# Miniprotein binders against a7ua95r516to809, part 163

Target 1, 294 residues: a7ua95r516to809
Amino acid sequence: ASLSLLSISDLVPDLQFIFFWMSNAIEILYFIQQKSPAYMQTIELMDDKAGSKESLLSATISANEEAMTILEEVIMYTFQQCVYYITKTLYVVLPGLLDCNPFGTEPSSEQCRRAAGVCVCAVCVMPEAVRRVVSVFQTTSDLLQQYQVHSEIQSQMFAYLFFFTNVSLFNQLIDKGPARGWFQRSRVLQIQASVKILLDWAKGAGHNHLAQKFFAKFCSTVTILASPPQQLSQMSWKALCAEHPSLKPVQLHRILTQYQLMAELGPLPIWQPSSEDEAYIYRTVDLLESFENH
Key: E = the ipSAE of ESMFold2; O = the ipSAE of OpenDDE; V2 = 0.75 times the mean of E and O plus 0.25 times the DockQ between their complexes.

## First folded at step 10 (miniprotein)

Design jb22 (at its last look DockQ between E and O 0.64; V2 from the best seeds 0.67)
Fold by OpenDDE base, look of step 10:
Structure jb22 (fold): chain B 294 residues (1-294), chain A 86 residues (1-86)
Amino acid sequence: as target 1 above (294 residues)
Amino acid sequence: SDEALRMMLDARRMIEEAQRLAEQGNHEEAIRLLLEAAEIAARSGDPYLIAKVALTAIVIALQTGDEDVIRRAEEVLRRAKELMRS
């Protein structure tokens, strides 16, 4: 009940606090790394009065190692806290993406309605369900930029968020899709269009490579389901495996089986798994993705 | 100089005591001591001590629920960063 009311805007103050300290910890880490060699050299060049130089050097190295360890812990802690809050928000908004009809006339965002007439900006033309997902990612991006977080940490954060999103959407589609009618061609095309809007945003935000990599399973699933029966029925199991390497044999088999049922196709010998894959198609433990595999 | 070395040793001791106080949950006293240590660290010219002051301020800020302590930690951090850029 309480999670349904949680918006990313409600978490902004907490996220700002964490991002502030994370960014400063990273800055200090780089400062130490940059100054450490020069400082050690300075100690090494000091006159060795009564053998104290070695002790001073050892103490300095130890103190530096301790500081680096604490900084890494602080950075990891703050990173994990950010991811925790952001993924909670994603968990709430992601289910709406699969039910979204992007071809419907949805009203423009409230913000753009207040300013000037019909706003045709990319965000205002987005379906509400897609806009909510994009808003989480955009807010994250804006905060990372506001606090000038190092690019590597930004990439790691988006990698994890895209991973989480892919796992969530993929698992929901595979598990609930047949029962909810998401495997119907019309609904698949809606899902495909919604995902394309998200991917286009990611591309515009400079995360195209990460998005392509981490959404591969979900995109492959949607691509197969969106394929016309005439085209897909001509593709062999081996060809489909080669074209969709992100899918495990059990996943591909499940998708094709559900597609066959939806399209009212008879048994297709061409989709029969190879002798090598035959043992793997029954490995149901591998059907759904794990959140722990990142 | 002998004076710089004395300042370094004093600052180290003060930072270590501030860390101990913070671990005990005495964030108010920890941050007060850290503010004093920041000035000594600055005068010593040791970049590691300045970094340790900043780091300790971050740790205190993340552990405390007291807004005044957080504000003082931000001040320590700001001062430390100014010294890092000099």
Scores: ipSAE 0.671, ipTM 0.897, lowest interface PAE 0.7, mean pLDDT 89
Fold by ESMFold2, look of step 10:
Structure jb22 (fold): chain B 294 residues (1-294), chain A 86 residues (1-86)
Amino acid sequence: as target 1 above (294 residues)
Amino acid sequence: SDEALRMMLDARRMIEEAQRLAEQGNHEEAIRLLLEAAEIAARSGDPYLIAKVALTAIVIALQTGDEDVIRRAEEVLRRAKELMRS
């Protein structure tokens, strides 16, 4: 439907349509795989006369190739359509993760007082911005299971959604972080808590491996920024590279520069890049991640 | 045998014609022809032809915005799946 739809709930009917036809195409794939060996054997065992066996074999090979071509195109098209609509929604809601406060004003909230004698504010409440992102992931998961989409396709879809989320959050943080105050320590701790909620969702949904793989760059960034100055200032450039291999030299350099500014630290000799890495710390082309590399 | 080959070629020709009709926007006739082709494909015993009928119906449903065409494509798919189980 319309690209102006910004809420995942508004996209559910369109996603249901696409998932219905995708799941049926996958069912046809299973049917072909189940029937193909037996059918090919029945042709091979036929009485060979007047070349009818050879003509039948040729025709069935052609039919198989044509069916598989259509099937592949259908699955790819439906997958791309789902990902396109879902990532449009993610693009809108992800920046809010960097601005939200998962700790809130817990002691004074009207919600705590309405809970009648039990203070639930002592427990971290999911902020609205985090809830919006989790809702996209959860709705996607629910639809995939409702339509019995093959587990391999489900894994591929979440691999891409986590990749997209990582790229979007990392790029926003690096690009807009100085102007938005996102490198301030209290803000970094809030961001870290918000990302923890997303990682916990992914673990509970059975996607822990995918989340660990595809969030590594953003998580490393936040881990460095959240580190206490006395701890981080004792780590050399080489040690930081080894501890955070997902970060390119230009990215690590930028993160440390922002850390120095916000912690009011002067230049630290221990953070001087190695001579080989000095060639790469100013490669602006390598600073932001591409959505096309997955 | 020769009858199996004839049925395969008949079903294949009908499916190809349905695909051409769908490309020309004549989805109603394409769907009618797919239903007929499904029966011939099933009798041929060739699983790829029954699958191709179902897949062509799926393609039509994904290409059209017409709810009536979508419902008829669902019927083709339902019939093809019944034949797949028999």
Scores: ipSAE 0.681, ipTM 0.912, lowest interface PAE 0.7, mean pLDDT 84
ESMFold2 (binder alone), look of step 10: mean pLDDT 83; pTM 0.811

Design jb23 (at its last look DockQ between E and O 0.77; V2 from the best seeds 0.71)
Fold by OpenDDE base, look of step 10:
Structure jb23 (fold): chain B 294 residues (1-294), chain A 86 residues (1-86)
Amino acid sequence: as target 1 above (294 residues)
Amino acid sequence: SDEAERMAIDARRMIEEAQRLAEQGNHEEAIRLLLEAAEIAARSGDPYLIAKVALTAIVIALQTGDEDVIRRAEEVLRRAKELMRS
């Protein structure tokens, strides 16, 4: 089946099933953690009938540890399954974000057309490509809230999803950007506006810190490319490294080289890497981000 | 009480047997045994046994493709959670 037809809506029933069991496993884990000290104290206060108390205590500790281990495995398994389904959907919709023109008059979504009135909600005014990405995140948020999943697990879920999104978008931009014209000034501004809409959503959803942290590399890339030539040509390599610490030297060098070509700038001595970074700018293995480095 | 201790021993044995049955792929018999174990575990007053019943029900639900078994696992879970809150 073509991955291109998979929507987040198609996965909702499966996700609901997994989230239900995950949430309950977390609740049971919390229950054990809260009740364990009191129960152990109760055993400790029992009359020591001929050394049976130590054996009972040891058996209870062991049984508790086993139960905790199984619960952690269940939580981890269900978490991984959720991430797998959600990231599969993201993989399909993320490429559209780079080709999106947010300044175009795209017709309002069909969903808001069914409401007799022009919905001016933030989601309805989004370009379709941005809306599809936001819909994945919103559906995830709604499911996490529906099943009252613990806040720490919610944070971990969004951290991973933002990480995945950043890696995917960054790698696509660096690898395919020159060939697809995504480094052109007009296209960069479109990408910048689209990402801003996504970041604004994340801020509104309470994930501002996570979004800023995990999108830093992609945002830095877009910020550099969106900078006017007059401004960027005045910035030294050292200044750019300091302003964009999320970028590796090889990544910054690639971005600046492509910017120079796109802007038809001659060689800029001010962008010459430092002697310390000169060895690193040729480390092409570090150019693209890995999905495994989370 | 001696009765609570006996119930705890019985519930533990039933849970262990349900786990073995589940590992063998006999989810229907496992969940049936867990339904019985839930009531005994509740009467024992041991919170760990109640938690183990719930946990085993979750494991079975995630392993089975049978909707009736899943529904019964949800029932076991619901009952266990009710007992956890008492």
Scores: ipSAE 0.715, ipTM 0.919, lowest interface PAE 0.7, mean pLDDT 90
Fold by ESMFold2, look of step 10:
Formats: sequence, C-alpha cells, structure tokens
Structure jb23 (fold): chain B 294 residues (1-294), chain A 86 residues (1-86)
Amino acid sequence: as target 1 above (294 residues)
Amino acid sequence: SDEAERMAIDARRMIEEAQRLAEQGNHEEAIRLLLEAAEIAARSGDPYLIAKVALTAIVIALQTGDEDVIRRAEEVLRRAKELMRS
C-alpha cells in the first residue's frame, strides 16, 4: 500500500485486506465461544484416572488462553491499522470544513462530471470539503457492513473517528483561527452549517449518540461563537460553564476573548471567571486537546 | 479418546513448530505445516487447536508482504473453517 495516497478511495484495497482478516478473526472468536462451554464440560466430567484429566484440563486452559491472546492482538492490530489509514485521510480533508462556504456553489464531484455534462445531484450540491469528509465516513460504514463486522466494533470505530474529528477541528480552530479569520461571525455561521451536515450524516447512519458525545467540545465552541453579541454578553461565566461543560476553563476563556475581539465589544472583559476557575484560565497546557485522550 | 488425545498432542507440537518457523521468517514452511496440522487438530476434537491453526495463518498473512504466502495462508484458513463446520 502507498501511504502517500490520502484519498479514501485509493485506500479501499488496503482497508478491504485488513477488514477481511479482521472479520475472519471475529468468526474464530464466535467459534471458540460457541464450542468452549461444551468442550470444557466434557473434560470436567471425565474420570480422573492416572491424572489424565488434570493434564488435559491444564493443556486445554493453556490453549484457550493462547488462542484468545492471539485473537485479541489480531483484532486490536487490525482495528488500529484501519483507524490509522482512515485518520490519515481525515487529517488531510478536515481543515477544508473550516474554510468552505456551504451556502454557495462548490466544485462538482468527479462522479457528477463523469456521469453527465450537466446534472444536479445531492453529492454535487454538497460543498466539496464536506463531501470529502462524508465520503470517508460513508466508505468506512460501507466496508464495515460489507465485511459484516459486529455492530459493537462498528460503534467503537466511529467513536474513535468522531473523537479524532472533534480534536482535529477544535485544535485547528483554536490554534489557527485568528490567522485564518475563522472567528469572524460570517465564517462561524458557515462552519456551523458545515458541521450540521456531518451531524445529520451521523444521525442517519445510526451514530447520533456517539456524535453528540464526541463532537460536544467543537459544537459548543461553534455555538458560543455563533451567538449574537447581545445574547452572549448577558450570560454569566457560570451560566456559560454550565451550558458548555465540555469546555475547560482555559478553552472557554480563550473562545470568549476571541469572540469579544472579533465582535468589537471593547477591551474591558465582559465575562468574569469565578474565583475557583481563575487558577485554570491561563493553564495553557490544557488549551489544546491530545489525540490520545477521550 | 486415546487416539484423539494423541492427535491433540501431535497437533499442538505441529502448531508450535509452525509458530516458531513463522517467527524465524520461514512463512512458506510454517504454512505447509499448518495445513497438515489443521487435519490432525480437527480429528482431535479440541476446538482450541483448530482455532489456533486458523489464527496463526491470519497472523502470518498480516505480517508478510509476500502475496504468495498470503494466498497460501488464505487456503489454510479456508480449510480450517471447513473443518470447524464438520
């Protein structure tokens, strides 16, 4: 596989290979689970002549332990390889969500260009940047279904992908937002609309509760930034913390500082952190999220 | 049952040797031995042994970059799955 190819469609053969072996490992797991109780019961009912039962039982327990160890390693390895390939693609396509205009015309997808000279389809009217991200999620969903991966593993996969998406978008917004103009109200409204398309996809795919859980930090950030100045300026720090528990004090403080600057509400801070939060609002080690956290 | 126990001992020995060969990079001989071990493991009646054959083939396929070895690992897996159902 070429790891320099960042299109999800170019990675499908590698993902198919990994899912093929993952699905077979899962099948072996179900075989063991189905057969193990009856086999162990057969051994336990044996006569203990010449110590043969104890030796056989010990060997059987050891074989089960080794098989389960190999199985766990295979499933974990294949899961990690899948998320590695998929997140490499997400890392490249996610920044475009912060720059796109979902209210305007975007370049048509290659499928629309190939199918007809002039056509209008749902994929073609979606902003290209959003389409690229949705395509990654949809392709992942299609492959998981194609290889009949258990729904629990599918949920774990999307939990991680949504976590990765949230961290990536939040960190880029906080880190690059001032230089890129992403805190301007018109841009925030465009970002909000783009993210809603992703949330609608997640709901339609059966992952609504995962998306609500793992997008909370980024969505809270955008909600605050999209608020009208009159409405937001009347909310206390305590009320904002209660409404947006996913945001750490340093993160909320930074967002409000940028909001006040871009809305031109003067230099005097409008939102006064509580005394218990004052120790945390300048804790810069907590500003950006780690891709290794929940 | 004495025959089944002897086959289980033989299958365990063959699987362990195949795993050792695979760790040494001799995937072709490991695969050949796994295919033979599959038949013996199935006749032993021990479900963990036939599962270990299949899992060892999966590990080899995931670790190798050789498409011929991958194809042969798929053959071992296919045979092991057939034996699991009979």
Scores: ipSAE 0.672, ipTM 0.913, lowest interface PAE 0.8, mean pLDDT 84
ESMFold2 (binder alone), look of step 10: mean pLDDT 86; pTM 0.857

Design jb24 (at its last look DockQ between E and O 0.79; V2 from the best seeds 0.71)
Fold by ESMFold2, look of step 10:
Structure jb24 (fold): chain B 294 residues (1-294), chain A 86 residues (1-86)
Amino acid sequence: as target 1 above (294 residues)
Amino acid sequence: SDEAERMAFDARRMIEEAQRLAEQGNHEEAIRLLLEAAEIAARSGDPYLIAKVALTAIVIALQTGDEDVIRRAEEVLRRAKELMRS
C-alpha cells in the first residue's frame, strides 16, 4: 500500500485533496483581510451605550485572533502534507539521477533519432531517471497553478523541494560516491549534464533564483569534480573557498581528497587548508547536510 | 443593531459548540451545526464569524478521513463562501 504511494501519479488524488483545502483557506484569509478594516471601523464609530461597545470590540479582536490562528495552522499543515508526499516520491527517484547517462551511449533508437532530427519535444531525449524527477516538479507546478495557490506559497514549496533535492543528491554523492564510482571524471560530467536539465526546467518555470540558491552546494561540488586536473591543481585552497562559499571546509576537503584519488594525484600543498579552516576539516558532523534545515 | 448583535452572539455560541464537538471527534454533528451557524453568522454582519465557520469546516475535512463527512464539510464551505460574497 505504501509502495504504491511513491509514484507521483499515484499521489495526485491526495495532492489534489490537500491543495483544494489549502486554496480555500487562502481565500478565507483574503476575505478577512478585505473585510476587517471596515468592520473594525463600524465598531469604533458605534455609540457606547451601557458600555457594550468595549465588550463587543474585545470579543471581535479575540475572534479575529482565533480565526487567524486556525488559518495559519491550516495553511502550515497543508503545506507540510504536500511537501511530505512530494519528497517521499523525490527520495525514491533522485538517486537514479546520479547513475544515468544523459549523453546517450546506447545505440540510436527510432525515438531518439526522431527527436534529434525533428523539434517535436525535448522530453524524448531525457534519461528516464531525469524524466522522473522533472515529472515530480512539473506535476507539482501544474497542481499549484490548477488550484490557484498564492505565488508566495508556490515559491516556498519549490524552495523546499530544491533544498531537499540538493541535500539528497549531495549526501548520496559524498557518502556513496567512492563505492559507486561517481567521482570518475566521465561520470561527473554525466551528473553535471543531468543536473543542468533540472536547472533548465527550473529556469523555464520561473524558479531560476530559487534553484541557483538551493542547488549551489551540489553544483559547486560537481563543478570542482568536473574541472580538468591541469586547471584545478593551480587553484589554492583560499581561491577554492572564495569560488565556492556554499561548501563547508570539511566538505571541500573531502571533495578534494576524492578528486586526488580519482585523478591519481598525490597531496598538493596548494590545497592545504588555511590556518583558520584547519580545525574545521575534521568535523565529520558537518560533512553531510540535514534534511531538517530549511 | 440589537438584532445583529443577538445573531452574532447566537452564531458565536454555535461555532464554539461545533468546535467542541469536532475536538471530541463528533465531526458529523459539528458539520450539521456549522451549516446552520453559517446563515446566522452571515446575518450578524461579523466577517470573523462566517470566516470561522468556513475554517472550522476546513479543519474537520482535513482531520476526518470519512468521505461523507468531507462532502458535507465542502457543502458548509461552499455555502459560507456564497454568503461571504453577498
Scores: ipSAE 0.660, ipTM 0.907, lowest interface PAE 0.8, mean pLDDT 84
Fold by OpenDDE base, look of step 10:
Structure jb24 (fold): chain B 294 residues (1-294), chain A 86 residues (1-86)
Amino acid sequence: as target 1 above (294 residues)
Amino acid sequence: SDEAERMAFDARRMIEEAQRLAEQGNHEEAIRLLLEAAEIAARSGDPYLIAKVALTAIVIALQTGDEDVIRRAEEVLRRAKELMRS
């Protein structure tokens, strides 16, 4: 009940606090890494008064290692807290993406309604369900930029968020899709268009490679389901495996079975798994993606 | 210089005591001591001591629920960063 009211805007103050300290911890880490070699050289160049130099060097190395360890722990802790808050908001808004009709005339965002003119920006023309998802990612991007977080940490953050999004959407589609009618061609085309808007945003935000990599399973599933029966019925199991390498045999088999039922196709021998894959198509434990595999 | 070495020694001891106080949950006294240590660390010229002051301030800020302590930790951090850039 309480999670349904949580917006990313409500978490901005907490996220700002965490991002501030994370960014500063990273800055200090890099400072130590840059200054450490020069400082050690300075100690090495000191006159060796009665063997004290080796002891001082050892003590300095140990103190540096301790400081680096604490900084890494702080960075990891703050990173995990950010991910925790952001993924909670994603969990709330992601289900709406699968039910979204992007071809409908949805009214413009409230923000653009207050402007005397129809804003035709990419965000304002987005369906509300897509806009809510994009808003989470955009807010994250804006905060990372505001606090000048190192590019590697930004990449890791988006990698995890895209991973989480893919797992969530894929699992929902596979598990609930048949019952909710998401495997119907018209609904699949809506989902495909909604995902394209999200991917276009990711491309515009400079995360195209990460988005393509981490959304591969969901995109492959949607691509197969969006394929016309005439085209898909001509593709062999081996060809589909080769074209969609992100899908496990059990996943591909499930998708094709549900597609066959939805399209009212008779048994297609061409979709029969190879003898090598036959043992794997019954591994139901591998059907859904795990959130732990990151 | 002998004075810089003495300042470095004093700053180290103060930082260690601030860390101990923070671990005990005495964040207010820890950050007060850390503010004093920041100036001594700066005068010592040891970049690691400045970094340790900043790090300790971050740790205190993340552990405390007291807004005044957080504000003072930000001040310590700001001062440490100014010294890192000098």
Scores: ipSAE 0.696, ipTM 0.912, lowest interface PAE 0.7, mean pLDDT 90
ESMFold2 (binder alone), look of step 10: mean pLDDT 85; pTM 0.841

Design jb26 (at its last look DockQ between E and O 0.90; V2 from the best seeds 0.69)
Fold by ESMFold2, look of step 10:
Structure jb26 (fold): chain B 294 residues (1-294), chain A 86 residues (1-86)
Amino acid sequence: as target 1 above (294 residues)
Amino acid sequence: SDEAERMALDAREMIKEAQRLAEQGNHEEAIRLLLEAAEIAARSGDPYLIAKVALTAIVIALQTGDEDVIRRAEEVLRRAKELMRS
C-alpha cells in the first residue's frame, strides 16, 4: 500500500492478493466442517482397546481446535487488511459528497454529447464525487464475487463499509457544516440527492437492508434538515426522538439548533428537550461518532 | 490400517518441520516438505492433516513477501485442494 493512493483501482492488485488467500482459507474451513462429523464417527466406532481409542479421540479434538484457531486468525487478518485498504480510499472520496451539486449538467452533458452524438438525456452520467464513492463499493463487490468469497463475509464487509461511510459523513456534516454552509436548505437537498444515488446502488447490489441499518444516523440528519419549517415546527422533541432513535440527544439538539438558525425561525428555541434528556444535550464528548463502534 | 496410521505420523512430523523451516526463513525447503506431506496426509485418511498442509502454505504466503515463495505456496495449495476432493 502507498501513502499517495487516490483511487480504488490502484489498490486492486493488493486486494486481489488478500482476497485470493482469504477465499482459500474459507474453503478450508468448509472442508473441515463437512468432514469432521464423519471422521469423528469412524473413531467412535473403532473396535480396539479403550486406552488407544481414547488417546486418538483426544488428539483428534486437539488437532481440530488447532486448525480452527489458525483459520480464525487468517480470516480475521485478511478481512482487516481488506477493510484497511478499502476504507483508506473511502476516507479520501467521501468528503466530496457534501460539496457536490448532483443537479449540475455540465459534466454529464459534455460526456453524453460526445459519446452519443445526440443527447436525449441530460442525466446520463453521475456526478464525479458520487461516481468516486460508487466506484469503491462496486469494485469491492466485483472482487468479492470474482474470488467467490462466502456471502456471510461479503455482508460483514459491506456492513462495515456502510458503517464507516455513515460515521465519516455524519461527523463531517456536524463538524464542518456551519462553516461550509451545508445546513442551507438548498445544499441539504443536494446532499440528499447524492446520498439517494448511493442508496440506489446498495439496493441494486442486494445490500438494501444493510444500507438502511447502517446509514440511519446520517439519513435521519438529512431528513430532519430537509423538512419544511411548517412540518418540522409541528413536531415535539419527544416525537423527533421517537422518529429518529439513531440520534443521541446532543446530536438531535445540535441539528435542530442549526436548522432553526438557517431557516431564520427566530432566537427562541422551538423544540424543548424532555426533562430526562436535558442533562445530555450539551455533552460534546458524545457529539461525534467513533469509527471503532462497529 | 497400520500403514495409514504410520503415514499420519509421518505427515505430522513433516508439517512440524516445514513450520520450523518457515520460521527460520527457509521457505523454499518448507514448501517442498509441504508438497510431499500433502500426498502422505491424503493417504492417511485424516482430513485435518491435509487441511493443516493447506493452512501452513497460506500462512507462509501471507508472511513472506517473496513472489517465488508465494507461487510455490500456490502450488501446494492447488495440490492439497485436489487431494481434498478425492
Scores: ipSAE 0.580, ipTM 0.878, lowest interface PAE 1.1, mean pLDDT 83
Fold by OpenDDE base, look of step 10:
Structure jb26 (fold): chain B 294 residues (1-294), chain A 86 residues (1-86)
Amino acid sequence: as target 1 above (294 residues)
Amino acid sequence: SDEAERMALDAREMIKEAQRLAEQGNHEEAIRLLLEAAEIAARSGDPYLIAKVALTAIVIALQTGDEDVIRRAEEVLRRAKELMRS
């Protein structure tokens, strides 16, 4: 009940707090890494008064290692907290993406109505369900930039968020898709268009490579389902495996089976799994993606 | 210099005591001690001591629910960062 009302805007103050301390911890880590060699060299150049130099050097190394360990723990903790809050928000808004009709005339968002003019920006023309998802990612991006978080940490954050999004959308589509009618051609085309808007945003935000990598499974699934029967029926199992390497044999088999049912196609011998894959198509444990495999 | 070495020793002991106080949940006293330690650490010229002051302030800020302590931790952090850039 309480989760359905949670927006990313409600979490901004908490996220700002965490990002502030995370960014400063990273800055301190960088400072230590940059100053350590010079400081150690200074100790090494000191006159060896009765073996005190080795003791001082050892104490300095130990103190540095301790500080680095604590900093890494702080960075990891703050990173995990950010991911927790952001993914909680994504969990709420992602289901709406699969039900979205991007071709419908949804009224312009209230936010853009306050500007006396019809804002034709890419975000304003987005369907509401897509805009909500994009807003989570955009808010995350804006906060990371505001606090000047190191680029590597930004990349890791988006990698995980895209991974989470892909797993969530893929699992929902595979598990609930048949019952929800998401495998119907018209609905698939809507999903494809919605995902394209998200991917276009990711490209515009500079995350194109990460998005392509981590959305591969979901995109492959949608691409297969969006394919015309005339085209897909000409592709062999081996060709489909080669074209969609992100899909496990059990996943591809499930998708094709559901496609066949939806398109009212008879048995297609050309889609029969190879003898090598035949054992794998029954591994139902591998059907859904795990959130733990990141 | 002998004075810098003495200041470094003092700052180290102050930081250790601040850490102990923080672990005990006495965040207010810990952060007060860190404010004093920041200035001594800066005068010692030891960059690790400045970093430890800043780090300890971050740890306290993440552990405390007291807004005044958080604000003072931010001040310690700001001061430490100023000293890191000098």
Scores: ipSAE 0.652, ipTM 0.893, lowest interface PAE 0.7, mean pLDDT 90
ESMFold2 (binder alone), look of step 10: mean pLDDT 86; pTM 0.850

Design jb28 (at its last look DockQ between E and O 0.93; V2 from the best seeds 0.75)
Fold by ESMFold2, look of step 10:
Structure jb28 (fold): chain B 294 residues (1-294), chain A 86 residues (1-86)
Amino acid sequence: as target 1 above (294 residues)
Amino acid sequence: SDEAERMALDARRMIEEAQRLAEQGNHEEAIRLLLEAAEIAARSGDPYLLVKVAITAIVLALQTGDEDVIRRAEEVLRRAKELMRS
């Protein structure tokens, strides 16, 4: 059965269980890696009796391979279970980022208006939608630290969570954006500010490099949509591709088409795809991203 | 030594029996045997026997839904780790 979980806090007991056993499997794996050379050396130094050293070495190598295989399977299984539970929560909470207003809690918020055309994070209250996403990331980070999970595994966890977040936000923006009005300039600026809060969290948590890598597609999309028409109209198709290498031709073409509609621009010759890219701008199979990480 | 080799053989047999018992659903007896095997494995000088005890406890905890079995598997793992350090 599907789990309809709205809060990461409801999953904490399950995550604590999984993190406990995962962290211990990692510790045992580390123990083997550190002790194997020394143990092999002790076998080599023992007195040889009718080839018993070679038989013992072979059995030891086999035991090492068996233990490593099982532990790696356990770590992979527990990692996938953590990701499953966490991404179920992210899937539910991420859409709200595209609809929220990080600049104010009220239509006439004086605090945001006093900031005079620039969103000041010290003035704006974090919207509930953004808080729900940050809470997922923060709770995950806290649990990983609590159970002393190896730093490389922590990085892999957040690499996938950021990848998942990027795919989810990008796909929803592209797929639902026209119907939801998300390509309106004011909405794009609100979305950009909300994502900035997530990027700031990632930087403060020590994951800036991962966030920059895995949010690139969504951030490129929002950057293009937020650009003033005078600035964007001076950039050729080739320049845009070079500036935003994370965007496929079909994706960039769709974004520019939506930009033209919202800015009330006609087609621009400078945005004509190259002949090589023109073959790809209608590949609708490439428009949305896959959650499969290859 | 010859005694260490005998202890390693005994511990290995006990671990394999514990794994068989766990597969049969006899978790209480499997856990008792694992705790006994851990002590013998530590004296044998073969670090892979303690690792095998730890792995068996981890797999048992992840496969069972019984909180009492999970708690006892944690005890096995904790003891095996203590012995690995000594």
Scores: ipSAE 0.749, ipTM 0.935, lowest interface PAE 0.7, mean pLDDT 85
Fold by OpenDDE base, look of step 10:
Structure jb28 (fold): chain B 294 residues (1-294), chain A 86 residues (1-86)
Amino acid sequence: as target 1 above (294 residues)
Amino acid sequence: SDEAERMALDARRMIEEAQRLAEQGNHEEAIRLLLEAAEIAARSGDPYLLVKVAITAIVLALQTGDEDVIRRAEEVLRRAKELMRS
């Protein structure tokens, strides 16, 4: 009940606090990394009065290691807290993406309605369900930029968020898709269009490579389901495996089986798994993705 | 120099005492000592002492729910960073 009311805007103050301290910890870490070599060199150039130099150098190395360790712990802790809050928000908004009809006339965002007439900006033309997902990512991006978080940490954060999003959407589609009619061609095309809007945003935000990498399973699933029966029925199991390497044999087999049922196709010998894959198509433990595999 | 070494030792002791005071919940005195330690640390020429001040402020802010303590910890951090850039 309480999670359904949680918006990313409600979490902004908490996220700002965490990002502030994370950014500062990273800055201090880089300061140490830059100053340590010069300081150690200064100690090395000092006159060795009765072995004091070696002791001072050892103490300096130890102090550096301790400082680095504490800062890394702070960075890791704050990173995990950010991911925790952001993924909770994603958990709430992601289910709406699969039910979204992007071809419908949804009203423009309230914010753009208040300012000037019909806003045709990329965000305002987005379906509401897609906009909510994009808003989580955009808010995250804006906060990372506001606090000037190092690019590597930004990349790691988006990698994890895209991973989480892919796992969530893929698992929902595979598990609930048949029952909810998401495997119907018209609904698949809606899902495909919605995902394209998200991917276009990621591309515009500079995360194209990460998005392509981490959404590969979900995109492959949607691509197969969106394929015309005439085209897909001509593709062999081996060809489909080669074209969609992100899918495990059990996943591909499940998708094709559900596609066959939806399209009212008879048994297709061409989709029969190879003798090598035959043992793997029954490995149901590998059907759904794990959130722990990142 | 002997003076720089003395300042470094003093700053180190002040930071350690500030950490102890913070653990005891005496955040006000801890913050005061950290600010003083930052100035002495900067004069000592030991960059790790300023880092210790900054780390202590960060840890203090993350452990407390008191907004005034957080604000004052931010001040310590800001001052330490200013001194690191000088």
Scores: ipSAE 0.635, ipTM 0.888, lowest interface PAE 0.7, mean pLDDT 90
ESMFold2 (binder alone), look of step 10: mean pLDDT 84; pTM 0.833

